# VH-VL binders against Mucin-19 (Muc19), part 19

Target 1, 175 residues: Mucin-19 (Muc19), of Mus musculus (Mouse) (q6pze0r851to1025)
Amino acid sequence: STCHVYGEGHFRTFDGESYSFDGLCQYTFLEDYCGQENGTFRILIESVPCCENGLTCSRKVIVTFQDQNIILQDGKVTAVQTAESTDCRERSANLYSIHTVGLYLIVKLLNGIILIWDKYTKVSVILDPSWQNKVCGLCGNNNGDLKDDFTTRHSSVAAGALEFANSWKTSQECS
Below, E stands for the ipSAE of ESMFold2; O stands for the ipSAE of OpenDDE; V2 stands for 0.75 times the mean of E and O plus 0.25 times the DockQ between their complexes.

## First folded at step 11 (VH-VL; framework fv_denrakibart)

Design t6 (from s1 with heavy chain W103Y L104F, light chain D34N Y100T; at its last look DockQ between E and O 0.04; V2 from the best seeds 0.00; counts 0 for: pae E 12.8 > 2, placed apart)
Fold by OpenDDE, look of step 11:
Structure t6 (fold): chain C 175 residues (1-175), chain A 121 residues (1-121), chain B 113 residues (1-113)
Amino acid sequence: as target 1 above (175 residues)
Amino acid sequence: EVQLVQSGAEVKKPGESLKISCKGSGYSFTDYWIGWVRQMPGKGLEWMGIIYPGNSYTRYSPSFQGQVTISADKSISTAYLQWSSLKASDTAMYYCARLEYDYFSGYFDYWGQGTLVTVSS
Amino acid sequence: DIVMTQSPDSLAVSLGERATINCKSSQSVLYSENNKNYLAWYQQKPGQPPKLLIYWASTRESGVPDRFSGSGSGTDFTLTISSLQAEDVAVYYCQQYYDTPYTFGQGTKVEIK
């Protein structure tokens, strides 16, 4: 199953639902342990507008996995270890891998999640079948049902894309 | 001189397994992606997938994902394409090709001579 | 997937005349960061593997005759053979490598009229 975001906020969920949302905040693109504060991974996205015309020129992606924080920004990838781990560099080698294919950066996590970024506006996440019905966020819940793809952070089904997307803001103070 | 030499033609029956090879020479095998391209009889070219022999990272076309396995043995500068169970529809010419990769390129600059695979009962 | 569509499917041209092959992509293959078109052209003669002719839409591969040229940007591309030679009889393919899966056009057969 694959989830996509591209352009001016066009989304396609794992289950195939399409919607548009162009928020300026940070959003949970994908995470597990829905409704919990601490999952095993979290993928956050932010739109980066163009300086000249206000259009989305790129998307910043932050991947949190174990004690690693992988940041995709400005066409580059950086990895930052969390302060709680003393051996992050050694552990990181076994937790994820980074590859480049053409213009794309690919982050492969040990948990079977693949993140693909074109260094521009397109972000894709590929899940193994084992992740069925185990995720949430802007990518949906990957349960095979399009009707409940707009499941919010509060485990309700939103009536529209705006309500759905806003529920996945990392900070409610951001408007 | 850069060369890709593929294994010989194969005649197989449905249900049989097959592994064909592509040996690179004349360049650093581990520094370039190798791709596989299918061409069914009288048809066009189909991108199957690519592998980076340096670390064996592999990308598949969705159409071929789970249908074939691409691998490489860098010790002998050889890439492989294999089927666990062939179908008649797998009858085709299979080309390996070197991908000129420098961060942003994905074109095939050198090609093997092709391996004809015929699957018939 | 990015769909590549060539036109025409077949082309018969007299020796010494110009041959023009068009290729359209379903989406732009121009990368804004480097302003390059991720488009290649290949020549395939009967019984032979494809041969790279053009990459980055307009850069000619080493050893390729000057009569071959590539042009275009974004979604519309053209391969031109300025003066068709007998040895140019082949099927020509465009290919995008902007996004995976890489996709080829359906091919254009060029023959002598």
Scores: ipSAE 0.021, ipTM 0.572, lowest interface PAE 6.8, mean pLDDT 90
Fold by ESMFold2, look of step 11:
Structure t6 (fold): chain C 175 residues (1-175), chain A 121 residues (1-121), chain B 113 residues (1-113)
Amino acid sequence: as target 1 above (175 residues)
Amino acid sequence: EVQLVQSGAEVKKPGESLKISCKGSGYSFTDYWIGWVRQMPGKGLEWMGIIYPGNSYTRYSPSFQGQVTISADKSISTAYLQWSSLKASDTAMYYCARLEYDYFSGYFDYWGQGTLVTVSS
Amino acid sequence: DIVMTQSPDSLAVSLGERATINCKSSQSVLYSENNKNYLAWYQQKPGQPPKLLIYWASTRESGVPDRFSGSGSGTDFTLTISSLQAEDVAVYYCQQYYDTPYTFGQGTKVEIK
């Protein structure tokens, strides 16, 4: 299953629902916490406006996975909280891989999640089948049912995209 | 003991199809990108494209986009380079190589022995 | 596309003497966030596939003799063979892996004088 966002907040969920939402805050794109404290990852997303006209110029993506923060910003990727050279470890022990391929930057996590970014506004996430019914956020719940794709952070089904998307804001102090 | 073993040399005529292979062993095949590099007779090296066998994501050099197909079968640890209609200008040595992933991008750390493709009337 | 230009095209050096190969990229291949130069050097002996010598501009691959060293940053890079041996007769290529398409220099043939 694939979820993506591009341009001025044009989303397609894992289950195929399309909607538009261009909020100015940080939102949960995808996570496995889903109202519990025992999750293993979060993918957060922010729209980065152009200085002159407020249109989306880029996106910032923050991936938290185990002891790593992987930040996609300004056409680049950085891993934070890693103080050691990768030369000290075998590649088989690596928790993620990061590659640039053509116009895309690809982050593959060991948990079967693949993040693809065009270094501009388009962000895509691909899940292997083991994540069915285990995720939530702006990408929906990946359960094959379009009827509940607008399930909010509080497990209610929103009537529209605005209510749904704003429920996934990570900070109430942002407006 | 990483090894990339390529299929044998091919002699073909223009217009024929061809699929050459690259079998990886001694490492986790699905966790590394595989690239294809062309070397025309007496010439240098040209990157053609790469594939991630774990999910079959491919990317091509613009010079080769639409000219060849790169694919993989992870169940047998094998990557492929295919032509639907060969041209005489496709005569070259073709290498597969493993992309050593690092923090942001990578380099080719292991190379196959090469497959010589000869296309002539 | 980032164009990689090597000089010279060919080089004849006496055994035991220093060989120097230059590589210039049309754009910087230094990524400021990790301060690494995305440049590799390969050796291709006659009748053989290429072999990795140097990555990150200056890091020697395991099993590569100490006489091979890489230097430079940004757009200007150098491969140095401090004491040429008979087995070093080959064509040497630089390659950038900063951005796709990954591109190679045209090659420098090294021969014994």
Scores: ipSAE 0.006, ipTM 0.498, lowest interface PAE 12.8, mean pLDDT 83
ESMFold2 (binder alone), look of step 11: mean pLDDT 94; pTM 0.955

## First folded at step 12 (VH-VL; framework fv_denrakibart)

Design u1 (from t5 with light chain D99S; at its last look DockQ between E and O 0.87; V2 from the best seeds 0.00; counts 0 for: pae E 3.6 > 2)
Fold by ESMFold2, look of step 12:
Structure u1 (fold): chain C 175 residues (1-175), chain A 121 residues (1-121), chain B 113 residues (1-113)
Amino acid sequence: as target 1 above (175 residues)
Amino acid sequence: EVQLVQSGAEVKKPGESLKISCKGSGYSFTDYWIGWVRQMPGKGLEWMGIIYPRNSYTRYSPSFQGQVTISADKSISTAYLQWSSLKASDTAMYYCARLEYDWLSGYFDYWGQGTLVTVSS
Amino acid sequence: DIVMTQSPDSLAVSLGERATINCKSSQSVLYSELNKNYLAWYQQKPGQPPKLLIYWASTRESGVPDRFSGSGSGTDFTLTISSLQAEDVAVYYCQQYYSTPYTFGQGTKVEIK
């Protein structure tokens, strides 16, 4: 199953729902927390505008996985140790791999999630079948049912994309 | 309908400059890479480079780096291939082509009609 | 750079018979994590631009007749025309898109015998 976003915020969820949303904040693209504290990863996105005309020129992607933040920004991939980890053995573990294939940077996480970034506006995530019905966010819930793909952060089903997408904003302090 | 329409044939002398164009229509021009492919007379296809028109990021084949300039004007949905000083060896057919947008894609799904460039004294 | 080598350079086939074109890459174009071969085939008829036939090594582009099929993996690929038609007279190119610079094979000319 695949979810992607491109251009001015054109999304397609894992279950095939298409919508447009061009928010200016940081949003949860997908995660497995889904209202609980026992999740294992988050993938966050931000639109980065062109200086001269405000169109989206690229996207920043932040992946939280285990004790690391993996940041896709400015054409680069960097890993940053989070403050919550004190085990130095965990910091040296190979929890992900980075490949360049064609025009794409591909980050494969040990948990079977594949993140694909063209260094610009297109961000895609591929989930292996083990993640069925275990995720939430702007990519939907991957349960094969289009009727609940607009499930908000608060577990309600929104009537439209704006309400749905704004519920996935990570900070209420952003307007 | 997706179309790539290139500028007309050119006859030039060595040392002259040239800029040929490729106008895209029927799709979101800024969301797709545009590539340039050379075909010398009686020869095969050579990838010259590619541009992402939204921000003009360009990648060149090493064989063409420094030999040509690839650019785009997204306001008029047009990509360009430029020479500052043509050589007789630049005589060829030049195609623009659109890179398919799908994730992990790198093949060219639509091609322009070609621009024949002839460089002779 | 990945070098793409086609064989044969030229091929003459009777109408209605099978045409087989081989393409070999100097290194694997298979991304095994996704089981995808980054290989495309194009047809170029005289006086025309190239036209996409096959992508991902074996997937036919929309509108391409089912007599065209692609197969192979890794470094060895085949384009097959199961029953050659007069309209299939063209030069055929393979292209890898696994690594930049993207590269094409030298072409295989298919003619009617």
Scores: ipSAE 0.390, ipTM 0.775, lowest interface PAE 3.6, mean pLDDT 86
Fold by OpenDDE, look of step 12:
Structure u1 (fold): chain C 175 residues (1-175), chain A 121 residues (1-121), chain B 113 residues (1-113)
Amino acid sequence: as target 1 above (175 residues)
Amino acid sequence: EVQLVQSGAEVKKPGESLKISCKGSGYSFTDYWIGWVRQMPGKGLEWMGIIYPRNSYTRYSPSFQGQVTISADKSISTAYLQWSSLKASDTAMYYCARLEYDWLSGYFDYWGQGTLVTVSS
Amino acid sequence: DIVMTQSPDSLAVSLGERATINCKSSQSVLYSELNKNYLAWYQQKPGQPPKLLIYWASTRESGVPDRFSGSGSGTDFTLTISSLQAEDVAVYYCQQYYSTPYTFGQGTKVEIK
C-alpha cells in the first residue's frame, strides 16, 4: 500500500482516497501511535512555500523511529539521535538506510516502511502488508475501507478533507 | 492534450549567443521536470540536463555543465536552453521533453518538435 | 555515469518478422526494494522527435501497439517487435533513469530487409 502527497497538497491515502489540502502547519502524515501512548514511528510533514508566490516549493519531513530523528529538508537528509540512546552510530546504521534513485531520496526503515521524497513537494510512503489497520494520519488508516479514511486524530470520521487534515495538526494553535 | 512547442530553427555564427524556448501546455507546468536532449546530425540522443520549473532547480550532464544554461519561466510555462558563445560543434537538433514525474519516474513521455540550430562561419 | 550499450547498431528484418534489440547498462538499473527497472525505450522516425514506447523496462506506453514489448532486468534489456511493420522503420533508443545524468544508448537502426 502506498500513500502520496504532491504539488499543492494533493493526497492519496493508502486505501485510495484522494483529497486536497494545503495547510501551512505541521501535520502527522503517518504514525502508529493513533491516540495511544506507545508507538514506534511518526512521520511529520510541513509545507514550505516559495518566496515568489503562494506555491509550495518543498515539504519538510521529519521521521521519528526509535531513537532516531530523520529530517528531510532543503534537498538533504540529516539524522539526529535522541537523548534516549547513549549508544554510538553503530546502532543507527541498522535502523534505516538511505538511497538515491533517480531524482528521489529513499529512506528505508527497519520496520519495513519506505519513505520516498523527491526533495521537493512529493512524499510517498510504502507500507508492508503487516501494517494493515495499524496506522493513522493524513495517509488514512490503511484498513482497506475508503469510507473511513478521514478518521481524525480523535477517532471520528470527518465529513470533509479540511476537517480531517486539521485534526492531524501537531499543534492546535497553528492555523 | 499535453504539448511542447519549441521555437523555430536558428542559423548562427560562431561566437554568437542563442536562447531557444520550449512552451508546455495541457498540463501543470510546475509539476514536471523539463529536459533538453541534443542530437547532432546523424547521431544519437544526448541527455543535456533537466529543470524543475517550480523552483528552477537544474541538473546538468557533466558533458554540458558550464556549456549551456537551462532556465524556465513558469509564468508562461516556458523552458529555455541558451548559449553564451556558440561553436560550430553546437550544430544539432535540440529537443525539449517532459519527464514523467508521478511515481519514481524519470523518463520522457512527451517531446517537443525540436529546434534545429546551425552554427557556421 | 551509467553507460548504455545497444546491439546491434543496425538491424534489417523482413516484414512480419521479429525484430530484437538489446540494451546493456554498465551497472544495474534495478532498484530491488521496489522491484523497478529504470529503463525506457524510444522510437525515432526520420524527421521526427523521439516517441516513448516502453517504461519501467516492460510497461507499454498508451497507444503503443502490442507488437512492441520490453523485457529484461538489472543490466540486460530487450525491445522486441513481434511482427515488423513498415511504419516501424526507425531508430530505437534505450535510456536509463536510475541515476543522473540520464543516459541513452547509441541507438539501433531498424530497416526492412
Scores: ipSAE 0.721, ipTM 0.890, lowest interface PAE 0.8, mean pLDDT 93
ESMFold2 (binder alone), look of step 12: mean pLDDT 93; pTM 0.949

Design u2 (from t5 with heavy chain Y57D; at its last look DockQ between E and O 0.83; V2 from the best seeds 0.00; counts 0 for: pae E 2.3 > 2)
Fold by ESMFold2, look of step 12:
Structure u2 (fold): chain C 175 residues (1-175), chain A 121 residues (1-121), chain B 113 residues (1-113)
Amino acid sequence: as target 1 above (175 residues)
Amino acid sequence: EVQLVQSGAEVKKPGESLKISCKGSGYSFTDYWIGWVRQMPGKGLEWMGIIYPRNSDTRYSPSFQGQVTISADKSISTAYLQWSSLKASDTAMYYCARLEYDWLSGYFDYWGQGTLVTVSS
Amino acid sequence: DIVMTQSPDSLAVSLGERATINCKSSQSVLYSELNKNYLAWYQQKPGQPPKLLIYWASTRESGVPDRFSGSGSGTDFTLTISSLQAEDVAVYYCQQYYDTPYTFGQGTKVEIK
């Protein structure tokens, strides 16, 4: 299954729901926490405007996976280690792989999640079938049912995209 | 429906400048790369380059780098191919084409009708 | 640059017979992580622009008759027309889109014998 966003916030969920939302804050694109503490990853997105003309120029993507923040920004992929790690452990070399194919940067995580970015506004995530019913966020819940794709962070089904998308904002201080 | 409509045929002399156009409609113009393809008389297809109209990111085939200018005006959904000084060897059919919607792809799903450029003394 | 080489340059086939066109790339166009071959086939009839037939090496574009099929992987690819029709007289091109420039093969002209 595939979720993507492009342009001025045009989303398509894993289950095929299409909606538009180009909020100015940071949002949860996809995670497996879903209101609990036992998750293994988060993918966050932010729109980066073109200062001159007010259009969206690109998207910044932040992936939290194991002890790493993997950041897609300014056409590059970088990894930043979080505040904690096991000091005596040998360096883990295979947390993710980066490939360039044509116009795209492709990041494959060790858990099988594939993140695709055109360095600009298009961000896509491909999930193995094993992730069915295990995720939440702006990409929906990947349960094969369009009726509940607007499930908010609090497990209610929103009537429209604005309520749904704003529930996935990561900071209440952002407006 | 997606359409790419190119400007009409041109007859030019060597040394003259030329700018031909490709107008896209029926889709979000700034979200797709537009490419230019040359076909010399009796010859095959040659990939010249592509442009992303949102930010004018432009990629040229090495054979065409510095020989032509690819540009776009997103306000009128139009891409351009331009020569500052035409040569007789520039006589060819020129197609514009759209790279497919899928973010992994780079094949052309829609083509313009072509613009015949004839350069002769 | 990835060089695409087609064979034969021209092909004459009787109506209803099989036509086979080969395309070879100078390097692999398979992205193994997604098991995708970045190869397309186009048909160009006389006086017309090219038309997409097949993408991802083997996926037919909408509206393309099922007598057209694509196969192959990595560096070697084949377009097959299982039962040639009069309307299939055209020049056929392969194209790779693995890396820019997205190069074309030189073309294969298919005619009725």
Scores: ipSAE 0.539, ipTM 0.813, lowest interface PAE 2.3, mean pLDDT 87
Fold by OpenDDE, look of step 12:
Structure u2 (fold): chain C 175 residues (1-175), chain A 121 residues (1-121), chain B 113 residues (1-113)
Amino acid sequence: as target 1 above (175 residues)
Amino acid sequence: EVQLVQSGAEVKKPGESLKISCKGSGYSFTDYWIGWVRQMPGKGLEWMGIIYPRNSDTRYSPSFQGQVTISADKSISTAYLQWSSLKASDTAMYYCARLEYDWLSGYFDYWGQGTLVTVSS
Amino acid sequence: DIVMTQSPDSLAVSLGERATINCKSSQSVLYSELNKNYLAWYQQKPGQPPKLLIYWASTRESGVPDRFSGSGSGTDFTLTISSLQAEDVAVYYCQQYYDTPYTFGQGTKVEIK
C-alpha cells in the first residue's frame, strides 16, 4: 500500500482516503509508535514555502530509524547518527539505502519501508503488507478500513481533515 | 481536458533570437514538469530538457545545455524555449509535452501540436 | 546517458498481421525495489505530435486499442501490434525515464505491406 502527499497538501492515505491540508507546522507523516513508548521508526514532514507567492516549494522530511536520522531537504539527503549509537558507521550502511531514479530520491529502510521524494512537494511511502494495522499518522492506520483513516494521535476518529491533521502536529504550540 | 497549445510557426535568419511558447490548461500547471522535444526534418525525437514551473527547476540534456534556455511563467501557465542566436541547424519541429507526475514517473502523457522553426539565409 | 536502440528501423506488415518492434537500453531501466520498468512507447503519425501508447513497459494508456501491447524487462522491450490496421501506419518510439537525460530510441517506421 502507498501513501502520498503532494502540491498544496493533497494527501492520500494507505487505505485510499483523500484529503487536503495545508499546515505550516511539523507533522507526523507516519510512525509505528502510535501512543506507545516502543516504536521503531518515525517520518516527519514540514512544508517549505516559496519566497515568491507562498506556494509550497518543498517538504522537509525527517526519518528516524533506529540510531539514524535521515533528513531530506534542499534537494539532498543527509544522515546523522544519534548520540545513542556507538560510532560504527559500518552498521549504519546496512540500515538504509539511497537511490536516485528519474526525478526521485528513494530511501529504503531495512524494515522494508520505501520513502520516495521528488525533492519538492511529493512524498510517498510504500509499506509491505506486514505493516498492516501497525502504523499511524497523516497516512492513516493502514488497516483496510477507510472509515477510520482519520484516527488522531489520541486514538479518536476526527470528524474532518483539519482536526485529524492538527492532531498529528509534533508540537502543540505550533498553529 | 488537458491541453498544451504552442505558438505558431517561425521563419528566422541565422543569428536572430527566438522565443517560442507552450501554454498548458486543464490541469494544475505547477504540479507537472514540462518538457521540450526537438524533431529535425525526417528525424527522430530528441529530449531537450524539462522544467518544473513551480520553482523553475530546469534539467537539460547535455546536448542542449547552453544551446537553449527553457523557462516558465506559472502565472499564465506557459513554458518557453528560446535561442539567443539561431543556426540553420536549429531548423526543426519543437514539441512541448507534460510529464506524468502522479505515479512517480517521467513519460510524456500530453503533447503540444508542435512549433515549426525554419532558419534560413 | 542511457542509449535506446530500436529494431528494425522500418517494418512493412500486411493488414491484419502482427507487427513487432524491439527496443534495447544500454543499461537496465528496471528499478527492482518497485518492480517497475521505466519505459514508454509513443506513436507518431505523419504530421502529428507523438502520442503515448504504453508506460511502465506494459501498461496501455487510456484509449489505446487492445491490439497494442508492451512487454519486456530490464534492457529488452517489445511493442506488439497484434493485428495491424491502416491507422497504425506511424513511427514508433521507445523512451526511458529511468535516468536523466531521458532518451528516445531512433524510431521504427511501420508501413503497410
Scores: ipSAE 0.830, ipTM 0.919, lowest interface PAE 0.7, mean pLDDT 94
ESMFold2 (binder alone), look of step 12: mean pLDDT 94; pTM 0.954
ESMFold2, look of step 13: ipSAE 0.533; ipTM 0.806
ESMFold2 (binder alone), look of step 13: mean pLDDT 93; pTM 0.952
OpenDDE, look of step 13: ipSAE 0.801; ipTM 0.913

Design u3 (from t5 with light chain L34F D99S; at its last look DockQ between E and O 0.77; V2 from the best seeds 0.00; counts 0 for: pae E 4.7 > 2)
Fold by OpenDDE, look of step 12:
Structure u3 (fold): chain C 175 residues (1-175), chain A 121 residues (1-121), chain B 113 residues (1-113)
Amino acid sequence: as target 1 above (175 residues)
Amino acid sequence: EVQLVQSGAEVKKPGESLKISCKGSGYSFTDYWIGWVRQMPGKGLEWMGIIYPRNSYTRYSPSFQGQVTISADKSISTAYLQWSSLKASDTAMYYCARLEYDWLSGYFDYWGQGTLVTVSS
Amino acid sequence: DIVMTQSPDSLAVSLGERATINCKSSQSVLYSEFNKNYLAWYQQKPGQPPKLLIYWASTRESGVPDRFSGSGSGTDFTLTISSLQAEDVAVYYCQQYYSTPYTFGQGTKVEIK
């Protein structure tokens, strides 16, 4: 299953729900924490507007996976290791791989998640079937039910896209 | 209907500058890359470069890097190809084309009618 | 840069007969993770701009007749016209879009024998 965001905040969830949202905060695009303390990955997104107008020019993506932080920004990918692992350079090589194909940068995580970024506004995530009903965020919960795709951070189903998306802000102070 | 309409034929002398245009319609101009392709008389297609009108990010073929400038004005859905100083060897048909830019794609799905540029002394 | 080489340079085929054009890339244009070949075919008739025929190596563009088909994977690709028609007289180009620059083949001229 695949989740997409592109353009001025056009989303397509794993279960196929489409909605639009153009917030300027940082949002949880996809994670497996889902209100629990124990998670394995988190993908955050931020929209970067153009200087000339309110048009979205790019999206910053931050991937946290194990002890690795992968940042997609300004057409580049950078990886930062968290301080918890001292011998991680060799381990990091096995945690993810990066490929450039066409106009896209592709990050493949060891857990089977594939992130696709066009270096601008388009971000896609492909999940292995094993991730069914194990994720949450702006991409939905990937449970095969369109009716509950707007499941909020608080495990309720929002009535609309705005409420749904706002629930996935990483900070409540951001408006 | 998606359309790319290019500016008319040009007859120039060596050393002159030139800017030709490609106007897109029938789609969201800012969401698709626009490319330029050169075709010298009786020759094949040459990929020159592409531009993303949303932010004017450009990618050039090494063969054309520094030789031409690709630009865009998204306010009027127009892409441009320009020379600061034309050479006789620049005589060719120039096509603009839209890149299909949905889900990993990068092929040209729509083409302009072409602009013939003739450079002669 | 990925170099695209077509063969033959020119082809004369009788009406109703099969025309086969080959295209080779200097490196693979297959992305294995998605099992997609980043290869397109274009048709250019005299005095006209190129027209997209095939993308992803084997998918026909909308409106393209069924007699056109693309096949191949990795570095070797083929465009086939199962039954050549008079309107098929043109130059055909392959193009890779696996990596920039998105290079074209040199073209294959198809004529009626």
Scores: ipSAE 0.754, ipTM 0.898, lowest interface PAE 0.8, mean pLDDT 93
Fold by ESMFold2, look of step 12:
Structure u3 (fold): chain C 175 residues (1-175), chain A 121 residues (1-121), chain B 113 residues (1-113)
Amino acid sequence: as target 1 above (175 residues)
Amino acid sequence: EVQLVQSGAEVKKPGESLKISCKGSGYSFTDYWIGWVRQMPGKGLEWMGIIYPRNSYTRYSPSFQGQVTISADKSISTAYLQWSSLKASDTAMYYCARLEYDWLSGYFDYWGQGTLVTVSS
Amino acid sequence: DIVMTQSPDSLAVSLGERATINCKSSQSVLYSEFNKNYLAWYQQKPGQPPKLLIYWASTRESGVPDRFSGSGSGTDFTLTISSLQAEDVAVYYCQQYYSTPYTFGQGTKVEIK
């Protein structure tokens, strides 16, 4: 029910697989599209490097949910409406709620997905059990079986974390 | 075995500078916040602030903002607490402590032995 | 800032008897979404650094004897030592970690009667 990433790309999937991946591109952390066009959300992450050594200083998180992009960056949460979802009437302002607890900023989406961010490198997502077998991405497929947690974007099971994680890159132009 | 080992006791005069250290071992030093806690003689515990050693991001208690500097050198797994000009009221025991870095935590699971700082003329 | 107030300031308890320490926060430290109380208890024996006993109000840290227990929720918390032993002579502190700055209670000194 919990997936997270921290530091220099230390991941733990919903099913408990741990791996490291140092990619500097944008990747699908979690989505329910999974090879189809009719999904309801995506959570994308980017490692934001600092200084000359390329270490990760923070993570940018982009949530596509309903007609919004919800962006966690620079210690802030902003929501911007996508061009494809422009509507002539007022949109509900309650698509998400924000709390701070301890060192963490917590975003609860209307669909019950909970996103936890320390405003730095640590990003966690909590799913209700109803999401079992309905998700994919760097967080794995949430099916209770570690053997296929490295399922790529193309539905093959990768031999290792590097092949798996690189398959979830969202932009071909990023090295 | 997680250990936090602090530098030794210091006797100083008002106006002098001081930098005390806290060396972490037995765990991934850059993956945990290190906090500093003051205990004045005969008094309780006061949270001074914390640092995340990987990128030196710090958060200070408002009571200590501008009064001390918290820093870290991750290459030697060491955090520091520093004064540019000590006052007699800085006489206290200073502890470093590791913050449990679970996704909702904020308590100190391991503590250094303490560094006694005495400031008198 | 969340103010943490302990009572009593000190207490004397006979060996083998129960010791009870109360801690009250000026604001709730319960995060209701996860039903977690952001409260910890520490023991500081004479001449030693503090040692973590309890976190999340009621969870014992590894290696802490079963005679130590924590209870309470929201604003009111209790540390109980069910059968006081000689090595339990110490000052006990509660700490909230619900919001920064993190704050401690003033401490409760436990002595043998």
Scores: ipSAE 0.307, ipTM 0.740, lowest interface PAE 4.7, mean pLDDT 86
ESMFold2 (binder alone), look of step 12: mean pLDDT 93; pTM 0.948

